# Designs tried in a protein design chat: VH-VL binders against Arf guanine nucleotide exchange factor SYT1 (SYT1). Part 3

Target 1, 216 residues: Arf guanine nucleotide exchange factor SYT1 (SYT1), of Saccharomyces cerevisiae (q06836r405to620)
Amino acid sequence: SRRSSSIVNALSSFVNLRSSSLSSSRQQHLQQQQQLQQKLDVSLEDLPPVPAPEFSDSCKDFLIKLAPYGKFIGIILTEKDDEFKKNCLNYLLTNCFEFKNDPLDIALRKLLMFLELPKETQQIDRLIMAFSFAYYKAQKSYSKKKGIECPWSNADQVYFIAFSLLMLHTDYFNPNNKSKMTKHDFVDLVHNDKYSGGNEIPMAVLTYFYENVTAK
Key: E = the ipSAE of ESMFold2; O = the ipSAE of OpenDDE; V2 = 0.75 times the mean of E and O plus 0.25 times the DockQ between their complexes.

## First folded at step 1 (VH-VL)

Design s3 (from s1 with heavy chain L99R R100T F101I L102F E103G W104V L105V; framework fv_siltartoxatug)
Fold by ESMFold2-Fast, scan of step 1:
Structure s3 (fold): chain C 216 residues (1-216), chain A 122 residues (1-122), chain B 107 residues (1-107)
Amino acid sequence: as target 1 above (216 residues)
Amino acid sequence: QVQLQESGAGLVKPSETLSLTCGVAGGSFSGYYLSWIRQPPGKGLEWIGEIYHSGSTSYNPSLKSRVTISVDTSKSQFSLKLSSVTAADTAVYYCARGRTIFGVVPYYFDYWGQGTLVTVSS
Amino acid sequence: DIQMTQSPSILSASVGDRVTITCRASQSISSWLAWYQQKPGKAPTLVIYKASSLESGVPSRFSGTESGTEFTLTISSLQPDDFATYYCQQYNSYPLTFGQGTKLEIK
């Protein structure tokens, strides 16, 4: 119980320390690729069966039980549309990660350094949506404290850009894809999205994101 | 402006295959799911299935054994084949487009074709 | 499959009226719901997406709300062009499913 509590508390510190080491886009890309490769080498099937939540468990209680599963926590909490597990994921992202002063691409890399990306589309959606809510909340709170305008309009806009960056990375570095998305294609696709607020993001910011995600 | 246009035979005999094509003008297929939806006369809408420009498909389980959707990106069109038709397949058939981010983000239909009536009769 | 149930099936109203149409999902669909307007002999057209977002070019008198699995489409001051059949559609889970429709007709 005490060991697991200590591990949960340490996750935020590890995330903060590791994210500060990602100072250049090239370094960030190399670290992300290495971590994704490491995650592929170790399967959830290699671990003991995942415990089911007890009716009396709080989100904190269940997360303490899940601490030994480390990088698989995101997969576990998104396996199905379950309100308790969704609340636990939101708790994790709000209380165990630090996003307030991170650019979105850095925050997304920070998330993926510690939580393995699910393979199923609906699970990816649940994870990135929860991340986007936590990120937007942190950005909004930070901006209010500093007396400055939040650069993000809402969590849906964050979700759209975060998912776009994730899929750009997947498209660009897929060895089976010989026709990679160009900078012009990416900026055009995102900036022409009037429904999710992509058109409100400055072209220079989208160009910056493209260059960081696709950096060697 | 983006326009979708259905084409194909308006009359099909029972037990034969219904075949329709949807032409898409005014843009590329990249970043869109392309769907077929039908509406029997006086009734509601039923989703048949979808295709992404990569050729990836998903079908309504109620029709899955009879449905094939294919895409031809060079002609900017996608097609529906529904085999072993009966009178219950008489409907207006619509093609519709939904924007998605790299085939993953949930989507709704922003553009629809005008619809084409297909009657199944002997 | 996710069942979408609309109520009422038919709604009679006069120009200038405030009307509300309801759609209920059989399970959680988050906010992944769209509303379409269909006039006789024509294809459906998008009105609302993501439960409450107004489609570009659609009059501001249209609005959508959500509360759990209950969704509403409201027209604040009904105009002659608004008499049509309205369909809700969930796009959270496959297969994509529509409500049975609500016919808005002149009183």
Scores: ipSAE 0.007, ipTM 0.501, lowest interface PAE 9.0, mean pLDDT 81

Design s4 (from s1 with heavy chain L99R R100L F101W L102F E103G W104E P106S; framework fv_siltartoxatug)
Fold by ESMFold2-Fast, scan of step 1:
Structure s4 (fold): chain C 216 residues (1-216), chain A 122 residues (1-122), chain B 107 residues (1-107)
Amino acid sequence: as target 1 above (216 residues)
Amino acid sequence: QVQLQESGAGLVKPSETLSLTCGVAGGSFSGYYLSWIRQPPGKGLEWIGEIYHSGSTSYNPSLKSRVTISVDTSKSQFSLKLSSVTAADTAVYYCARGRLWFGELSYYFDYWGQGTLVTVSS
Amino acid sequence: DIQMTQSPSILSASVGDRVTITCRASQSISSWLAWYQQKPGKAPTLVIYKASSLESGVPSRFSGTESGTEFTLTISSLQPDDFATYYCQQYNSYPLTFGQGTKLEIK
């Protein structure tokens, strides 16, 4: 009980130190270390085999077992359409990340700074969907505490915008793509979506995201 | 106090390219949208386009095929080129800065240049 | 494009009058509307932003309201300095568009 608590605190400290609770200089230093590790092409195959969850594991227990896998935790938890791993991902994003003060583009960048983006489309979907639910929950709670209106209508709207930003980044920085999406095209694309509420997002917010995502 | 100042030729021949530069002094250049807006004599205002310090642009679709806006951050300047001009392009041309509000880029203009008249005639 | 229609196009009034000019958007623009004042031979100056927020340095006699796609600019007690042309501008969508203007002139 006490031992499990200490291990959980170590994992939470690890995740939180690599996110919003660090000073700007410390956070940038860790970001540079993370980028260096990515540049060295360290892969999941370089690590010991991923442990399978045991029936008696809580989400905390399994996340503690995954702590040594660091940036690969997102890939591991989205590997299959598995309810337990989905719950563990939701727990991680809700309890170990801090999103309440972050604009969506910064929160997404924070997520991807600490968790490597999967290559498989279904895994990307699971990761970004879980992120969007955690982000929306944090934003709604924070807005209620401050007595201000939440800028987001629901998690599906956040998901649509987050995925659109990810696609914009991928498209814009792909050297094989000679025709880049313009800011006007991006605003039109998002505003044409009525199912997820993209049409309700102010142009100022969308162009703010566009400038940040396409920045060098 | 932020000051915006337009400069360029006040007379352009039909079919040629109109070229103007806006100098920005006394305030921040980076982090703001910088726009060109024109006003034909006795008429209303028409937005031409905008640029961000990164070079990101957005143009009025009615002018997009003829307009290019560029930025020179080292000189704190941004410029307008409008090709294939006709008499309908005769107007006072303004440069203007969008406001930065609560960290969000905005598209209402808190500072305007004094305007420069460009006449398109033979 | 979002069309902005102002009414009236010309308004004659006397010093001390309460005047209201309106601006209607052809589609929803939420609160993303600004009002500008332009005196002859001068550049426009910002009066109101986000439909009802008074620009710093602008007299408190100016106010803005919104109701759906209809927006108003009100001057509660007209002063000589207020005779000018007023323009509304939407910034909900590209391209940015202005109303045709309302000329406020001395009666």
Scores: ipSAE 0.050, ipTM 0.615, lowest interface PAE 6.8, mean pLDDT 83

Design s5 (from s1 with heavy chain L99R R100Y F101Y L102D E103I W104L L105T P106G Y108P; framework fv_siltartoxatug)
Fold by ESMFold2-Fast, scan of step 1:
Structure s5 (fold): chain C 216 residues (1-216), chain A 122 residues (1-122), chain B 107 residues (1-107)
Amino acid sequence: as target 1 above (216 residues)
Amino acid sequence: QVQLQESGAGLVKPSETLSLTCGVAGGSFSGYYLSWIRQPPGKGLEWIGEIYHSGSTSYNPSLKSRVTISVDTSKSQFSLKLSSVTAADTAVYYCARGRYYDILTGYPFDYWGQGTLVTVSS
Amino acid sequence: DIQMTQSPSILSASVGDRVTITCRASQSISSWLAWYQQKPGKAPTLVIYKASSLESGVPSRFSGTESGTEFTLTISSLQPDDFATYYCQQYNSYPLTFGQGTKLEIK
């Protein structure tokens, strides 16, 4: 029915597919503003119990059912090491987000603008790993279509950088930490990780990420 | 359209502080790395350090103990201070802008000031 | 620090010649290398970035190549305007470092 179209539109609106079309400064301002507003919203405990997926549900079907849970969808889909929920998260990140034109830091901000970061370490790992896979896939596809070389070697490299950016943000804005990581330290940290191919990431890209993460 | 212009005293006495300012006109100041590079007469180029509009800096380790780079966003300028100068600091000093738009192709210096000669003498 | 070594230090050539100058990095810098041209009394100007990408407005007779840690700048059919000192620069690691320069002069 037309209700299905409305629900799909609501999910799409929640997952902003057009944010990359905005100017960089305007996009960043809106992302920061949206993220602040999300923190002032209701908690997951204030919502009805999360429905269990039905046997016949596709990932799309279940995601439509989760649309009212909005920012909590990431927390819900990463609660357990569950194959169906993992597939739903991958579907969400591949089909409801647009990462192909985004630098990694902007894509990460876009993710966290719409999905609340879990508190449990394993859930954070599942979310960021799924994001990194989707981001890498989008970048590789886009580069092939444009006939240019993909700047990323693999999804593990994206994961390492994304997680490093998240840690940098947390550490930098912790008022109890008086020994902040310098830009030089950050570049050295990433370039020393040869297993994930961090040594292949250009310094210009890393310093750009450092400035963006530490700005606010 | 983008123009960088160095200014400051051309003569500095040994042991004193060398101070230069670079004005940026005709282009974006925000989002670019702004560097100081020097060239002693008849010698090659040496990178001194860089600053971002936020005030975040990186310095050449060989000069780090003597160098301070600062930025004044309201005046679209950034400045270099090099303390405890000696004759070895005599050089043409350039300010330069790194390329931000082409982030994946690196950080080459696409615009340079004309350079200003600073002589360290008694 | 990554050391950049250029060869030759001085290259004598005639208008119309094909000239090649070389830059070698002391360790891997991937493709993060730029070439600059500097005329007497002037600031350097960007010629090549990311080892082989031609800067906008630079004549097509300029080209760059890479092979491991060895990089070359080639000028086909040398013009009078091309006599200058050329510098390579790595931007893969802090501190940013330049080669010692190659002076291209009239034979």
Scores: ipSAE 0.012, ipTM 0.536, lowest interface PAE 8.0, mean pLDDT 80

Design s6 (from s1 with heavy chain L99H R100Y F101D L102F E103W W104S L105G P106Y Y107R Y108P; framework fv_siltartoxatug; at its last look DockQ between E and O 0.43; V2 from the best seeds 0.00; counts 0 for: pae O 4.0 > 2)
Fold by ESMFold2-Fast, scan of step 4:
Structure s6 (fold): chain C 216 residues (1-216), chain A 122 residues (1-122), chain B 107 residues (1-107)
Amino acid sequence: as target 1 above (216 residues)
Amino acid sequence: QVQLQESGAGLVKPSETLSLTCGVAGGSFSGYYLSWIRQPPGKGLEWIGEIYHSGSTSYNPSLKSRVTISVDTSKSQFSLKLSSVTAADTAVYYCARGHYDFWSGYRPFDYWGQGTLVTVSS
Amino acid sequence: DIQMTQSPSILSASVGDRVTITCRASQSISSWLAWYQQKPGKAPTLVIYKASSLESGVPSRFSGTESGTEFTLTISSLQPDDFATYYCQQYNSYPLTFGQGTKLEIK
């Protein structure tokens, strides 16, 4: 148990290290993709009406039909609590995004650079939940390939931390909020959630996420 | 190899600001949390606050309204200012470092300065 | 704030004795607890971190255990150099807090 704990801490520390030249290139690539998406500068209203899925469509078939909608695909797939669209979103996040070697904050940023965040709370929840499952699966697979322990206990823990990071970003950069969430407040918020395993995340890892989110 | 050393005035008048500096030798600040801890004569240890190399701080709520910690990475030092001092602030003040270690994770305070006595009197 | 309570406040012992000092957290801190040794006139030094991990350079006669919110520091065979005040410290949440200290003195 002590050895396992040390390995998890080492992995957390590795995730918290400043990026290597390879990681810096990845971050630059993400920024370039964001700029390209920005230059395309279309709104959902400028596009043809969203097609309804046909009964015989696979997730892949429907995603091909949605390709022209680009950044709006997340909004489209989370509009209603729909099993087929949920499966399509899971397919998209599992097969069209690469998260296996990303720290959670970088993976979340990657998601939000390619998919526009929905406006409705329930849609945001569906998107981030699906992301968290895909991320956890990728991390677990990567850890197995490398013969190391996965630093994450389960997808619910990833979901809780990802949502907490979104809340922190929103709170911190809200110009009408003069009482910003402190690092102390953030650690307490996460550590008080025992059901989702927030209390299992070291304070050092949480403070590193805080530093990264509030700097960006 | 790594050494921390406190410096600053050992005598401060009531109502004035206590100012101390901690010099860090033997490494970079990246990935380290740097803290101030005090100990009144014959009493226990009290954590004052910490700073990350980015300038991000966390303070003990009991002292938050009076304390400011700052970092100067170019001089490899960080500083403490405690305003509106009283006799209750008389203590030995320590600086201490917690660093990331790949193999063991974060350690709280593995290196400490020697401590400097600050007396608050008129 | 998380309160750290140490017992006993003073412990008298002889060289060669096995001694155990206890630290109790007012709420769960997982394993995020350290033990420090402080000799008169000197700064504290780290002996145990993460409840049971021995700091590099610290003699193997020192060990730590955890059980829920209760933590112990044990010295298996006291040496003269071990008489000092010992402090526990939690680093699970802000503010970081110390126990009141246990003074280990010669019987």
Scores: ipSAE 0.016, ipTM 0.557, lowest interface PAE 7.5, mean pLDDT 81
Fold by OpenDDE, look of step 2:
Structure s6 (fold): chain C 216 residues (1-216), chain A 122 residues (1-122), chain B 107 residues (1-107)
Amino acid sequence: as target 1 above (216 residues)
Amino acid sequence: QVQLQESGAGLVKPSETLSLTCGVAGGSFSGYYLSWIRQPPGKGLEWIGEIYHSGSTSYNPSLKSRVTISVDTSKSQFSLKLSSVTAADTAVYYCARGHYDFWSGYRPFDYWGQGTLVTVSS
Amino acid sequence: DIQMTQSPSILSASVGDRVTITCRASQSISSWLAWYQQKPGKAPTLVIYKASSLESGVPSRFSGTESGTEFTLTISSLQPDDFATYYCQQYNSYPLTFGQGTKLEIK
């Protein structure tokens, strides 16, 4: 969505402005991803060609076909803006991930432990959007069952915070970025957003997320 | 039961530094925000600042230039330093704890110390 | 800074009365409002958090409501132990700020 893109751009711009090199942050993120890939010694290119979905394939069927690709499934399903693949991703996140009882930062960590983060911004957007919806749905359901109030207002809020946390993480752990986003920078960035519900989260909570994400 | 207790000198001279310590018993620092709040005699409450267990601090801008809050996790205590005090800094000083839990939300000051009066006088 | 304005400053009431204290924020604070009770010579105690959530151990006669930037603390039937000064406090944004207080006194 245009809104999502705007948020991503805003956050990216902010991080880039602090790092003084737009190109370096993307390169660094790519490098970090590459380093992570190097540690795992397997690239998507080393795997068989990704199968195309058949017309008769359900999401379950297609995901079974994608099972050998493991951590790359997120990348595969977000490569294009494809409705079927989107649905499959949603199915995956809803049925194969357990986000019950997890704070957002923990849930996000679990996601990224299982799925490799895409390199392209648009793919990241698609992945995090899908994640946010799945997470929100799970949280809402859980809260209802427990008779407690859902801590989130909507999926868009979750998306915004999740994306912000990703950006923070990328910035903070980028060794080439000497100017790191500060707590105040992060809190202000998120809390000043009135459109995505960032302003509805207490600064103290945002501080909590900051501390947790930047914790070594 | 969590208990907070303020300690420090109750009398400070003008231009000197007010120094207080709050001992926290019966609880962990993790997930807690530890704050200093003051109340001049017969007046309302003013938030001074807070510290997280990581050492991250937030201060009231009105006092930021004069305030330092620190934490000693090994002693289960955190401290307040307020420099260049004047008569306007005469108040009962409270330490308080806020707690954040993902499911229950944030409770800003669920536990308070008894407070300690600090008088600024020549 | 977000300013919190309480009204009235002084409220005289009798045991058994229903009383309401109002707090208005200068800007949106969502639901991040707390109410405190303070008795003379004592530290404040948390009564309500998140605008309407009752703190554990607080009697059910206490309740909180929110409407936009307006918040209310209601005591349905005043008890002798309820006469105190009450403060609202926002914790949406730094710096944390309190209302000026409402002294609830016996009529």
Scores: ipSAE 0.162, ipTM 0.698, lowest interface PAE 2.5, mean pLDDT 87
Fold by ESMFold2, look of step 3:
Structure s6 (fold): chain C 216 residues (1-216), chain A 122 residues (1-122), chain B 107 residues (1-107)
Amino acid sequence: as target 1 above (216 residues)
Amino acid sequence: QVQLQESGAGLVKPSETLSLTCGVAGGSFSGYYLSWIRQPPGKGLEWIGEIYHSGSTSYNPSLKSRVTISVDTSKSQFSLKLSSVTAADTAVYYCARGHYDFWSGYRPFDYWGQGTLVTVSS
Amino acid sequence: DIQMTQSPSILSASVGDRVTITCRASQSISSWLAWYQQKPGKAPTLVIYKASSLESGVPSRFSGTESGTEFTLTISSLQPDDFATYYCQQYNSYPLTFGQGTKLEIK
């Protein structure tokens, strides 16, 4: 439960962004709570046992019960393949985050500023899938409102790019990795993927993502 | 509104280095890719390459061994150097803005400089 | 490299005509195609981006369509200002590549 420099560095690697779906006072309170947890170097295991959902709980009811767990809410909601917790995660991402005005890399930074990334691959997958669905929905609505075509084909395409960015960041900033993925490797791998529609994202846009994710 | 202006020597000797500068005014440099395009007299357009504000470049493979594009963000300028020139490099050279913001209706080359003719001759 | 094949090379037309210029990509470029207009002695001007979206200030008589790897620029009723050379350009993949041009001439 000791304060970790890796946790502080991980948060410093993402730009400090605020959820636009919360009031300024609530945003400040959430930021302050998260900062305190980092300062004290607490882990999920150091907090009281996570309450079980009651049969009558709505997603909002359960999320209110989870509020004291702060950045760990993402880990809690993805711990198991649980339909209720998946619905709560979707509710959180659509009602407490605002993604419509953000490029994907900025939206991902917002997510990870407020939610700690799980360590287990299946939990990461569930988190990024839920994020990608919420992001795509917001972008599609925003594009329609502005009278432009949505640049994304579907949520699976968003998921593929978001997961690729996450893996790039993890790989690039891993001190144990001697040979980091280059710009050309990343752009080629993503742009050559026909199944998930990476090939439909211009190489210049993928280059922009690489440069932003690997900065610092 | 963004404004682009090419400058540099209009006459270059064979085997020497062609060197041009593009001044960028009006708007943020960090929001755009900065590109060079050329057009030989009476011919079509050829993309030379581009540079992101981080210094990352992408070059046309046909020119990669001879081309260097660089940026000076403090002066809002970027440059083109093309080494070992021949008469085939005689062209009007344009600097242009490439727009990387996918969500703003991404447009390649939405603003162009006036162009500058560079002649390769003894 | 993605080859952009433009046709016709020269198009003769009269004011008021409806004209169509075609551009074919050698492989899929999704919708990442632009059309440029270039008048003698001037830099190119963006007309259409993302296959069918008109750039700001471009008259509505210009339109673009796509079908698979074929892209079409149409001018519904030619005006004197429209006589120029037109280029298509893909911006999906590096290197960015242009068609060879279509010179639209007065008949």
Scores: ipSAE 0.488, ipTM 0.791, lowest interface PAE 2.5, mean pLDDT 83
ESMFold2-Fast, scan of step 1: ipSAE 0.012; ipTM 0.558
ESMFold2, look of step 2: ipSAE 0.446; ipTM 0.778
ESMFold2 (binder alone), look of step 2: mean pLDDT 90; pTM 0.937
ESMFold2 (binder alone), look of step 3: mean pLDDT 89; pTM 0.931
OpenDDE, look of step 3: ipSAE 0.043; ipTM 0.651

